VH-VL binders against Large ribosomal subunit protein uL10m (mRpL10). Designs and how they scored, part 20

Target 1, 224 residues: Large ribosomal subunit protein uL10m (mRpL10), of Drosophila melanogaster (Fruit fly) (q9vpl3)
Amino acid sequence: RGKINIQRPKAPHYERARVVAVTQPKYPELPKAKSCFKTRAERTQQQQENPYNEIIAREVRNWLDHSRLVAFFHLSSITADDIFRVRVQLHKQNLHLKSYGSKIIEQAVKNTRYEAIVPLFHSNHCIVFSPDPEKTAALLRIVRRVPQMVLLGGIVEETMLSRNQLVAYAQMPGLHAVQAQLVQTLSQAPGHLIQQLQAHQNSFVQVLDVHAKNQMNEETPKST

## First folded at step 1 (VH-VL)

Design f43 (framework fv_fezakinumab)
Fold by ESMFold2-Fast, scan of step 1:
Structure f43 (fold): chain C 224 residues (1-224), chain A 119 residues (1-119), chain B 111 residues (1-111)
Amino acid sequence: as target 1 above (224 residues)
Amino acid sequence: QVQLVQSGAEVKKPGASVKVSCKASGYTFTRYDMHWVRQAPGQGLEWVGWINPNSGNTFYAQKFRGRVTMTRDTSISTAYMELSRLRSDDTAVYYCARGSYYKTGMDVWGRGTLVTVSS
Amino acid sequence: QAVLTQPPSVSGAPGQRVTISCTGSSSNIGAGYDVHWYQQLPGTAPKLLIYGNNNRPSGVPDRFSGSKSGTSASLAITGLQAEDEADYYCQSYDRSLSGHVFGGGTQLTVL
């Protein structure tokens, strides 16, 4: 057979097949005669393309699109009770604390304007969303009492801000025109900003590594 | 039947604005991003921008910022692209195309709208 | 100029294998972003041929395959047929531009 109909997809079965593939359970159906041999690398790639992750990634993207305030945190070890108490305090201020895997966040922001945030999520992290950017001051006040949460940066009115820029924004509540102008001005160096945010995260990890090495030296002294 | 139906050809004078529509059918309009891509006669494809029909959030290619506006009306499953301050080099076929953030590229395309800018 | 570099033309005889390259940089393909491929027949809209580096949509023959390595991607067409004569475009995302980018296109001629 030699004909190929390579045209714009018009058949509805193509869309239905894609939707079904995305929404199907993690356990793929394995029809006997329809199973094709694939390399281990190809199987690994397909396994990593979990349809549940794509569904959750769409939810993350929806949160990003509907929130005028997004704040990113490094999250050190914290008990379930402690994080629950923080969630309750934040919820009272219309601040929504969410935690997603780094792979899911990468999938959510891939090929979007938010892609620059990916490096922030290589370590344990959480995100706070709010439709109200005036709650930035309330957010920082609450988080100041939670040493396990370290502010990395955020997005305000679709503009990426460093930690210091977000703190500056918080000092000007109720000055909408000035706040909008400040946000726009502070966001003029996105490449440098993402590098600064990642450096902060890396510095924290390095401190933990040094502490771990010192702990080992005290417990098991090395020979000269 | 999944399809994107675009408005008809437009002829505009330099300095005018044009608004192209793209009506989606056969799928849930708010589940997929809508991209706009143009192609000048005999030239390659050029990405203009995208809109998230659920949120209304947009992102435009640097070249078109300040001249393009993308909107949508979820009640009629229609996306719009308005290009202002038209120049003769804006003469192109403008396509709408459906995509998603992760896996699919642009999988369903409108047939294109020819916009001719001439004095 | 297009951000992704493709050869302007490629030719082959029926039954042969043809490869179309797509060369990017560290800000796009090299940064790990997926590459998608489109086929455009004269007078028609582009059609998605390959998505996510190496996946085929329903209805695309298995003669078409994609690959990605480093800062580059390739589209391979085996068993070349007359109806494959078309323009082919690669597409990815560019972090520095914060936008989607296309290759300049490759016209495939079947001898």
Scores: ipSAE 0.006, ipTM 0.443, lowest interface PAE 12.0, mean pLDDT 76

Design f44 (framework fv_fezakinumab)
Fold by ESMFold2-Fast, scan of step 1:
Structure f44 (fold): chain C 224 residues (1-224), chain A 121 residues (1-121), chain B 111 residues (1-111)
Amino acid sequence: as target 1 above (224 residues)
Amino acid sequence: QVQLVQSGAEVKKPGASVKVSCKASGYTFTRYDMHWVRQAPGQGLEWVGWINPNSGNTFYAQKFRGRVTMTRDTSISTAYMELSRLRSDDTAVYYCARHYYGSGSYSFDYWGRGTLVTVSS
Amino acid sequence: QAVLTQPPSVSGAPGQRVTISCTGSSSNIGAGYDVHWYQQLPGTAPKLLIYGNNNRPSGVPDRFSGSKSGTSASLAITGLQAEDEADYYCQSYDRSLSGHVFGGGTQLTVL
């Protein structure tokens, strides 16, 4: 009881591609279907009302432990549609964008090696997780077009990296990236790298404040 | 008392898919992650992946990515593991096990009795 | 092979002490991840015996204890009894694999 047809196709996945093509028009590429993607207000309220903070904290801890790539971002005001599109693009690359409250992050990392990252989450934030560190380049390419997401730093192969170090890692081909991580692990203490990540967060907050004030000062000239 | 009841033994041909179920009782199903672990006859334990029954979020061991899918049905407190493109070396007892976060640990406190999946031509 | 290394077998007489080792690497036990131990009686599912290096679940006798040092861990069984004859597995987390890992298992024979 073999195959339906004994003929051997030369192009692999052809029949599967045909099925995907047939079904794709029924499901729009960017569907805002169902309540899977909540509004910003709904997400905020759900988080505050959730009695299962322990479960969510455990989920965060599992994501940290199961991910070889973790990237930390400051998140400015963004529409539900825009963040949905970003999540879809990231998901295609096995990159998982998550938003958790500071209290849940603190609970998740308490008494762990990650505890020192807590100060990064006093501002509006989001985190991208992936089991695949080779996806760092794809991550940075996608977020480059999302000005509301500002990279603060990350963790690659359990080595804490500053924004500049993570960008450099993304530009290294193949085995060179692994070698760079070994060098970083040997040459820098975790405390030093955490301080760098915290400094970037503080600098970014200062830059945003200056930028906001500058934009306010430029409003009247633009109206005339 | 916490209990995990798994579906019965399955015999499959190479290339087929198998779906194993694990029905939980004695606790709030959505509060604890569920892991899947397999054991080939006469051999050791191998972790397959986990699912968060509240969110539906999953994470799979690299060896099984692209071949395993974990789902759940909260209305009947049941978790499922589907393994596709079966090979003879997938012959094993498949266990579901509840995640335990005691003292910050990631251990498995309660286990199902296991489901034997035999893959033979 | 298994990621964590255990001796394939150990043996002892009733009343004696046996120790089962579990050797890992810098990506798992050496990275600071806790070690957990499971007992598997013939024909049964594994049972959690020790979690978080040296904590016992309710119902586990105090004859069982665990320890962790560097890249390795060990399970100690004192006052060995015939009912302790089983397979024992260590488990930890491996950051390089981004997953939970087990030892190859140790068959304990009570002489």
Scores: ipSAE 0.007, ipTM 0.461, lowest interface PAE 9.8, mean pLDDT 76

Design f45 (framework fv_fezakinumab)
Fold by ESMFold2-Fast, scan of step 1:
Structure f45 (fold): chain C 224 residues (1-224), chain A 119 residues (1-119), chain B 111 residues (1-111)
Amino acid sequence: as target 1 above (224 residues)
Amino acid sequence: QVQLVQSGAEVKKPGASVKVSCKASGYTFTRYDMHWVRQAPGQGLEWVGWINPNSGNTFYAQKFRGRVTMTRDTSISTAYMELSRLRSDDTAVYYCARDRYWSGAFDIWGRGTLVTVSS
Amino acid sequence: QAVLTQPPSVSGAPGQRVTISCTGSSSNIGAGYDVHWYQQLPGTAPKLLIYGNNNRPSGVPDRFSGSKSGTSASLAITGLQAEDEADYYCQSYDRSLSGHVFGGGTQLTVL
């Protein structure tokens, strides 16, 4: 039906078609052969120039460049059926949930203004893209019902925002208020923002560990 | 053949603005980021900023924010850098350069445009 | 005002080996960012010589090689030739500046 492709932004549409062609499994031997026959230094250089990774990295770059809203999530174990239902719900709001490997993300954002996000992707993750920043409130309402997705932070109008700043952005009435807060966010050092985002990840991991232990001790959780 | 062709030398007064052009050929203009790098006479290289020719999104080095504007025209595969409120220490050769696969390595360079700022 | 530190000059005789150092910090080379090297002949635009620490573009002789360790990188030129006389620049990315940074440049003189 081509539903998703028709609803995609122009540049990412072309890149997705290209990525699908390149990532098809009919050429799996090329990366393995090079890895087996190269020195460590040559393998590191070969990995930097992996054509599959580079093409997918270009797709990620196009999503970042064409999205005025990007949200980063820690993703806990979730069934294929559950994540599909979340994707459908998000897609109806022009929100596009994507998952990419950490190396692909690093390749896409390395040497760019978005490089500060790389540490967020050392664990299980997903990203939501949208050309429409007004959909931030809709995004937060949808993911609030998905405990496996924990908001880490995002990028709005090309500005890095912490979890709390992104939540505040969702509640803003208009352009002037948004611009004022984004200007203030721009004054913060990237290192400080990363520390805040990592702290949120660690807090969530602790909550999950406690919850799992309580369930193992036969505590009865209340339904949502 | 892949090449970047820049506009000719400019002489400006302090306080004026200059706009340098960079015409790309031999590759798909919208697929590669374009960087601007300057070099004062007898000095080293200094990065000014970059533009994504597909989206029009830009990012500038902190030193030039508020004074530099980068644009492009995809119909003629041309990138532009405009620097305003010129000072004598802005005298430099300004290069456009293509980012090799968004890696931060600049693989194709224009020949440079000399901008002289003098009273 | 260069962010990466290079020696201002190095010299060598034909056939010898020279190395050019590039010293950064924890916010650039020390953070794992790749180092690229450029050769600039007098009156010309820079030419990409090494990218991604030690990869050569097509047409660059294998006499040129790069390495990176800790907060520093080096360009090695073996079998030095007269045509190698040029300025050499290292380049990396700095996350604190959110931008690309260059070394101050090294003038290579072939004696």
Scores: ipSAE 0.006, ipTM 0.477, lowest interface PAE 10.8, mean pLDDT 77

Design f46 (framework fv_fezakinumab)
Fold by ESMFold2-Fast, scan of step 1:
Structure f46 (fold): chain C 224 residues (1-224), chain A 118 residues (1-118), chain B 111 residues (1-111)
Amino acid sequence: as target 1 above (224 residues)
Amino acid sequence: QVQLVQSGAEVKKPGASVKVSCKASGYTFTRYDMHWVRQAPGQGLEWVGWINPNSGNTFYAQKFRGRVTMTRDTSISTAYMELSRLRSDDTAVYYCARTPYYHSLDYWGRGTLVTVSS
Amino acid sequence: QAVLTQPPSVSGAPGQRVTISCTGSSSNIGAGYDVHWYQQLPGTAPKLLIYGNNNRPSGVPDRFSGSKSGTSASLAITGLQAEDEADYYCQSYDRSLSGHVFGGGTQLTVL
């Protein structure tokens, strides 16, 4: 009594509602301040972290920690209906399409093993998460039909892979040991996620590289 | 003072379902994830899953997928864990525990004993 | 069985040092995941003792310390007290299981 039971849960509206409920992040509404004047206290507060960003950053960190497959995409202009259809197809394969602001991603991955992904998110982007790395082939089959999503790279079994390395991983037979050996072999290749971003956001990569070098206080001189 | 107050002991028959509650106080409920961990009598700790109280997103340990459902009600700062199709080896104390995003379980409820017997 | 291996029991006299090991694999501790330690007094819920390999929460005496190397971690207790008699559990994350894992627990007896 009082409990709502859905009869015929396989109805089309049930699947759509479920995908929206599980794939859409629930962000607290934070009204954008439209103030002509900001006090020094208000400016100081802006430099301090927004508590809502911390909550969402925690969610991003949890997705990264609980996913053995993470794929990063540049996202071109796409309609809400089109991206919803992609989310439905991905969800059927236990692939979870998420979008987060670049500041939130930076906060989630700063001082972690994932920090190198930050340059990927200074333009329009999305991320696909899965606990199952064997779903990489299914992911690439689905995304091949979505020209608005451009693969930038990913993380498989905690190893950062370039676009070409992730494509190679997807073409492997389904034995876990064979896949693990290839991931180790591919990670020894000279490719990096930051290199993959060169063609897409080279100005941001350069700015972030300078910032990272200054932050690390590197003393290595330039050869030329 | 952070407190996690759990519902009282339950006795269930095999095949039944049980729903355990965990009411949080002393902190902002939506700022910390909630994990569920169980302990069979005289045995060790076993992770069941977690919920993000802000988003409602959940993740369950492989062993419990299809049998466990985690939910929350932010208006009363309460998390719930429902375990279905109970077996005698589900007899355990079920704990809720809070975590910051570095995944240590910093505060624990007192536990809810669930006994499954014929 | 437990994914992380702990000795089932350790013992010591008051004032002595004891260590409790926690042995994992390349999919958990060996993959770089942090190790956390919990103390469980008889009939009570576990209490966080050490987080992030070697950090103490407020209220935990400095007699308790943690370390991590390779695929293993250790909890060290110096100046052993009668009230330290409890079960101790290590915890980490396992990427192959996509979940958090605990050690089997170690019962500390103070002689």
Scores: ipSAE 0.000, ipTM 0.448, lowest interface PAE 13.7, mean pLDDT 77

Design f47 (from f4 with heavy chain Y100L S101Y S102N G103S W104K K106Y; framework fv_fezakinumab)
Fold by ESMFold2-Fast, scan of step 1:
Structure f47 (fold): chain C 224 residues (1-224), chain A 120 residues (1-120), chain B 111 residues (1-111)
Amino acid sequence: as target 1 above (224 residues)
Amino acid sequence: QVQLVQSGAEVKKPGASVKVSCKASGYTFTRYDMHWVRQAPGQGLEWVGWINPNSGNTFYAQKFRGRVTMTRDTSISTAYMELSRLRSDDTAVYYCARGLYNSKYYFDYWGRGTLVTVSS
Amino acid sequence: QAVLTQPPSVSGAPGQRVTISCTGSSSNIGAGYDVHWYQQLPGTAPKLLIYGNNNRPSGVPDRFSGSKSGTSASLAITGLQAEDEADYYCQSYDRSLSGHVFGGGTQLTVL
């Protein structure tokens, strides 16, 4: 290795620079929404697409791509002060709490291996990102004290895990190789994993419905 | 036509700071990440960090944390990298490079580089 | 130190085939991250040559190809030409460093 070749003769440099210019890559970008032979309703929907969603979706993709730990939560009613305190505690452990609209998440993961997570985000939700999968145990410890946050599942080292699989992963802080093997062993086919994640979310909704009905049934009758 | 135009060469003394600019054109500046990569004379490529031009969020390689700051000005589609407390081993060509958002981890367009020389 | 290992130099005659290796570890190539290749002609900025293990950008000749297996990747150049004389760098992502990593570079000399 030597100095950067700044002083090379211009004739050879010119020719090679020309080759570089000619071979500059052309990358297809996501095409702009185009109305061609769609109905008026479909054209209006395409025309109404918010360009800011594209920018925020890219941010979500960057977080997904650069985080080895991603955890998905259902978020019940919580005050601004309470969620701020949780965010501070998570940040101390290099855990980053983010919230995004469901349409933005759908746009971010569309045509990616993570498209299967979209159903998790049809209700109030939040996501925790971290570059460090060993922080899963710390995450679960902190969230245990926040009943408004209900774990739905996550992604560890690009592998989608159900709630139970993520809990199991957190209980095994062994060597990196052992943890990687466990993640691989616990992983399931995308279809089956989605069924499990959807079932857990539906079960949670059913529990809420049962609780609401029980609350109604406990109402004291008012006699005359 | 995508272009990344970088500021001119700089000569600095040890302990000083340098701020390199990268002006983007030919695409929507806020929709792609901007990365910085350096190359010391006769050496290989070393990734410094990246900025999301839309949010301003940054992430730096461990080696440079505490000494590097990346910023941007969306009104002029320009990204900046400032490196402080310069040492002689910071002498390098500093490149800006665009990260393609729909495929992670590679750089599709590069600036021509800014030579930063640190000598007393 | 470079995180990915490449031979410092390779050489070949016009028309020959050369292969440049790129060896990583379980935290990068072995973790399933794609390998990308850059060509740096003397005195110029790097140019994307191969992305996503074996995809060519428009304008890159088909004599350039890539492959990946286990913790390693390779760049193959067939029908070697004088204009191929350059430095070649592999690049991937490392999850332990949470950052992009490069090979040390390989100088290709066409004799």
Scores: ipSAE 0.000, ipTM 0.427, lowest interface PAE 15.7, mean pLDDT 76

Design f48 (framework fv_fezakinumab)
Fold by ESMFold2-Fast, scan of step 1:
Structure f48 (fold): chain C 224 residues (1-224), chain A 117 residues (1-117), chain B 111 residues (1-111)
Amino acid sequence: as target 1 above (224 residues)
Amino acid sequence: QVQLVQSGAEVKKPGASVKVSCKASGYTFTRYDMHWVRQAPGQGLEWVGWINPNSGNTFYAQKFRGRVTMTRDTSISTAYMELSRLRSDDTAVYYCARSYTRYFDLWGRGTLVTVSS
Amino acid sequence: QAVLTQPPSVSGAPGQRVTISCTGSSSNIGAGYDVHWYQQLPGTAPKLLIYGNNNRPSGVPDRFSGSKSGTSASLAITGLQAEDEADYYCQSYDRSLSGHVFGGGTQLTVL
């Protein structure tokens, strides 16, 4: 019990029970659905060092290792009712929506082939996992109706794809023997995707620095 | 056959550089990270760093930063480790090792690098 | 210098049980990182013996087992055999070093 089956991947026990609970209609599970998402302040408080966080990080790594489709989303504030509806729709397609703190993600992926994804989680986020890459089209159809979820990119057959590449992949026919080769054709090196994200962050930081200097020069306090 | 085949033994003078190769076969080269681990004669194992063969991204242990460079060639499924400014205490067997997560499930047979004058 | 501490040697007779300890700190084993074990026969490369604290790869006998508690881990070998004579290394990850760390190694002698 609690062992991760590396040959036959399984959802971690606590996550599996949680998904079942929030998708089970006969139980009042909406409060549990909302508990998957925390405000930035609440998340920051719980990022204090905790040995339990490494156990969760290992489970995140298990999800990443054993999913053939992983999609990364920016997540804006969302109600318990809305997220419950989305989870139900995704679960019917064997798509598993998970949310983890950025520190947990960082601990999970350091010194693994997934390390390149860390910058994606510097703000509110969620991840959708699936063993079936043919569900990419179903995933995008469902999330198109959820304005709070903005696709950032993903991993298909262990290849990092940008948002546009993942959308293009979704339009292709589901040819099992050819899907890995198709992904290679559409793929970009993880470094390239990370460089694009880091460039955007650096640009934003530069804008903030210039604005702060302007505020100081105008005798407007820069603090609080 | 799933294996890692390393280049042959090298003898170098202090101040020189050495480049060790590690050819992977029997698995998809880009699916696993490639690590380098060394072992001085009669001593224990010491981690040097790793490369992601898919992206080319690298990370090196603090002790080796500025002296080690890791590269790969996906067309021949081969990883390389180059160590420069060699000192006598760099004499060791250098292993390449495959990792999917945080443990090393497949190892090369090792390349002995001897640094002496 | 090794980051994880192992006894330099252990010994046992055939059929006995031996235990090899691996002691870390709050930045590695104490931080919750898994411990992995490698067997190195003389003149050969290390071979994965235990991963993820207590999982055995295909081909490793069930008389090898691992455990982890607090900042320490242990490798247990039951029904000791002459072929088990080797060096054993523990390995984990260290967050303060942002890297993989090994124990100093333990030489097992079968009397």
Scores: ipSAE 0.006, ipTM 0.428, lowest interface PAE 13.2, mean pLDDT 76

Design f49 (from f4 with heavy chain G99V Y100T S101Y W104Y Y105Q K106P; framework fv_fezakinumab)
Fold by ESMFold2-Fast, scan of step 1:
Structure f49 (fold): chain C 224 residues (1-224), chain A 120 residues (1-120), chain B 111 residues (1-111)
Amino acid sequence: as target 1 above (224 residues)
Amino acid sequence: QVQLVQSGAEVKKPGASVKVSCKASGYTFTRYDMHWVRQAPGQGLEWVGWINPNSGNTFYAQKFRGRVTMTRDTSISTAYMELSRLRSDDTAVYYCARVTYSGYQPFDYWGRGTLVTVSS
Amino acid sequence: QAVLTQPPSVSGAPGQRVTISCTGSSSNIGAGYDVHWYQQLPGTAPKLLIYGNNNRPSGVPDRFSGSKSGTSASLAITGLQAEDEADYYCQSYDRSLSGHVFGGGTQLTVL
């Protein structure tokens, strides 16, 4: 930008009526109403901030940026003890299970290449992060024993993959060049991938809704 | 005013550990991630890793995994970097630096650095 | 060894223009990651000079500008002044390393 050449000369005196001022300021004349308005606008912006959500959104962004493996799951009703046991098993393999609110995820990924994942998280969900994509097979082995966690898709080497593509990737561990090529050939445009991931999520939600309804009917049986 | 105040210079023998501190002031400590960057005498900058002061979550550059540990104490707005099994080529000025979102965002404020000398 | 390549030194006379290049690869600058620039005056910590390829923080003169094209970025300094003598570092993110990467640094001498 160029040098600001706007000067603040005193307004031309035309039909002045002499007024005895109590004080005479020595600083440039500024529109006080406009200055106050700007301060008020800044204060209103500050009041709209949620520091807690911003801090957690930064945490989500850090996990996404520093993980070469990210897996997205639909999460059904699960006890605190059960999820704790799953977290312990995953942690032993350098896999980190995290749960975040949908609005926080949206804030974290806004204006980034990950923005396309937001629609996946309108239902109950969780995410598994790892810096090691070779752990994809270990991840899938562990979650097979956790029916409450349903795989929706993921990100491997910064490439978005559908559920089926992530499963295929897991089947070919140990050959870095082959795995990289597989990820590249399986990758799809973000819009199309999100549609695929949403379709999987919707299918899983429908199945889980039917299951939950059947479970509820069994818990509170109706007399014949 | 944002300030990052680091601990004083240290001299260590090969095989020892060093713990450098970085005390933050002038902003909400838990709102920004803290990164560590080192610079060997007469050499360039090398990224070591970061910590999220709110959660305590860390991520380290591959070169330093197994030797570096980052921690923080939110009650005194201080971040720590401990480097173990020191070698002579770990001699460097270690900087702490603030980042809004770790991954792609810039290092907007830096500490003045802590010289760590590793010699026999 | 530095991941991003910068010339080790550049020089210019007062009032002249100098340009410092920063060359990366497909895993960092070429992958679309932003480039940031830092100025390090002798005996001091680095200071953020340019962020997000071409933005200036408050207090940085408009003589400093940045650009990015393909796998490379450049820092341009116009109207060179004696106070500009410093080391300049570029920085980006590398997806293969899952971390931040710096250039080797460029020492600017004002003749």
Scores: ipSAE 0.000, ipTM 0.440, lowest interface PAE 13.4, mean pLDDT 76

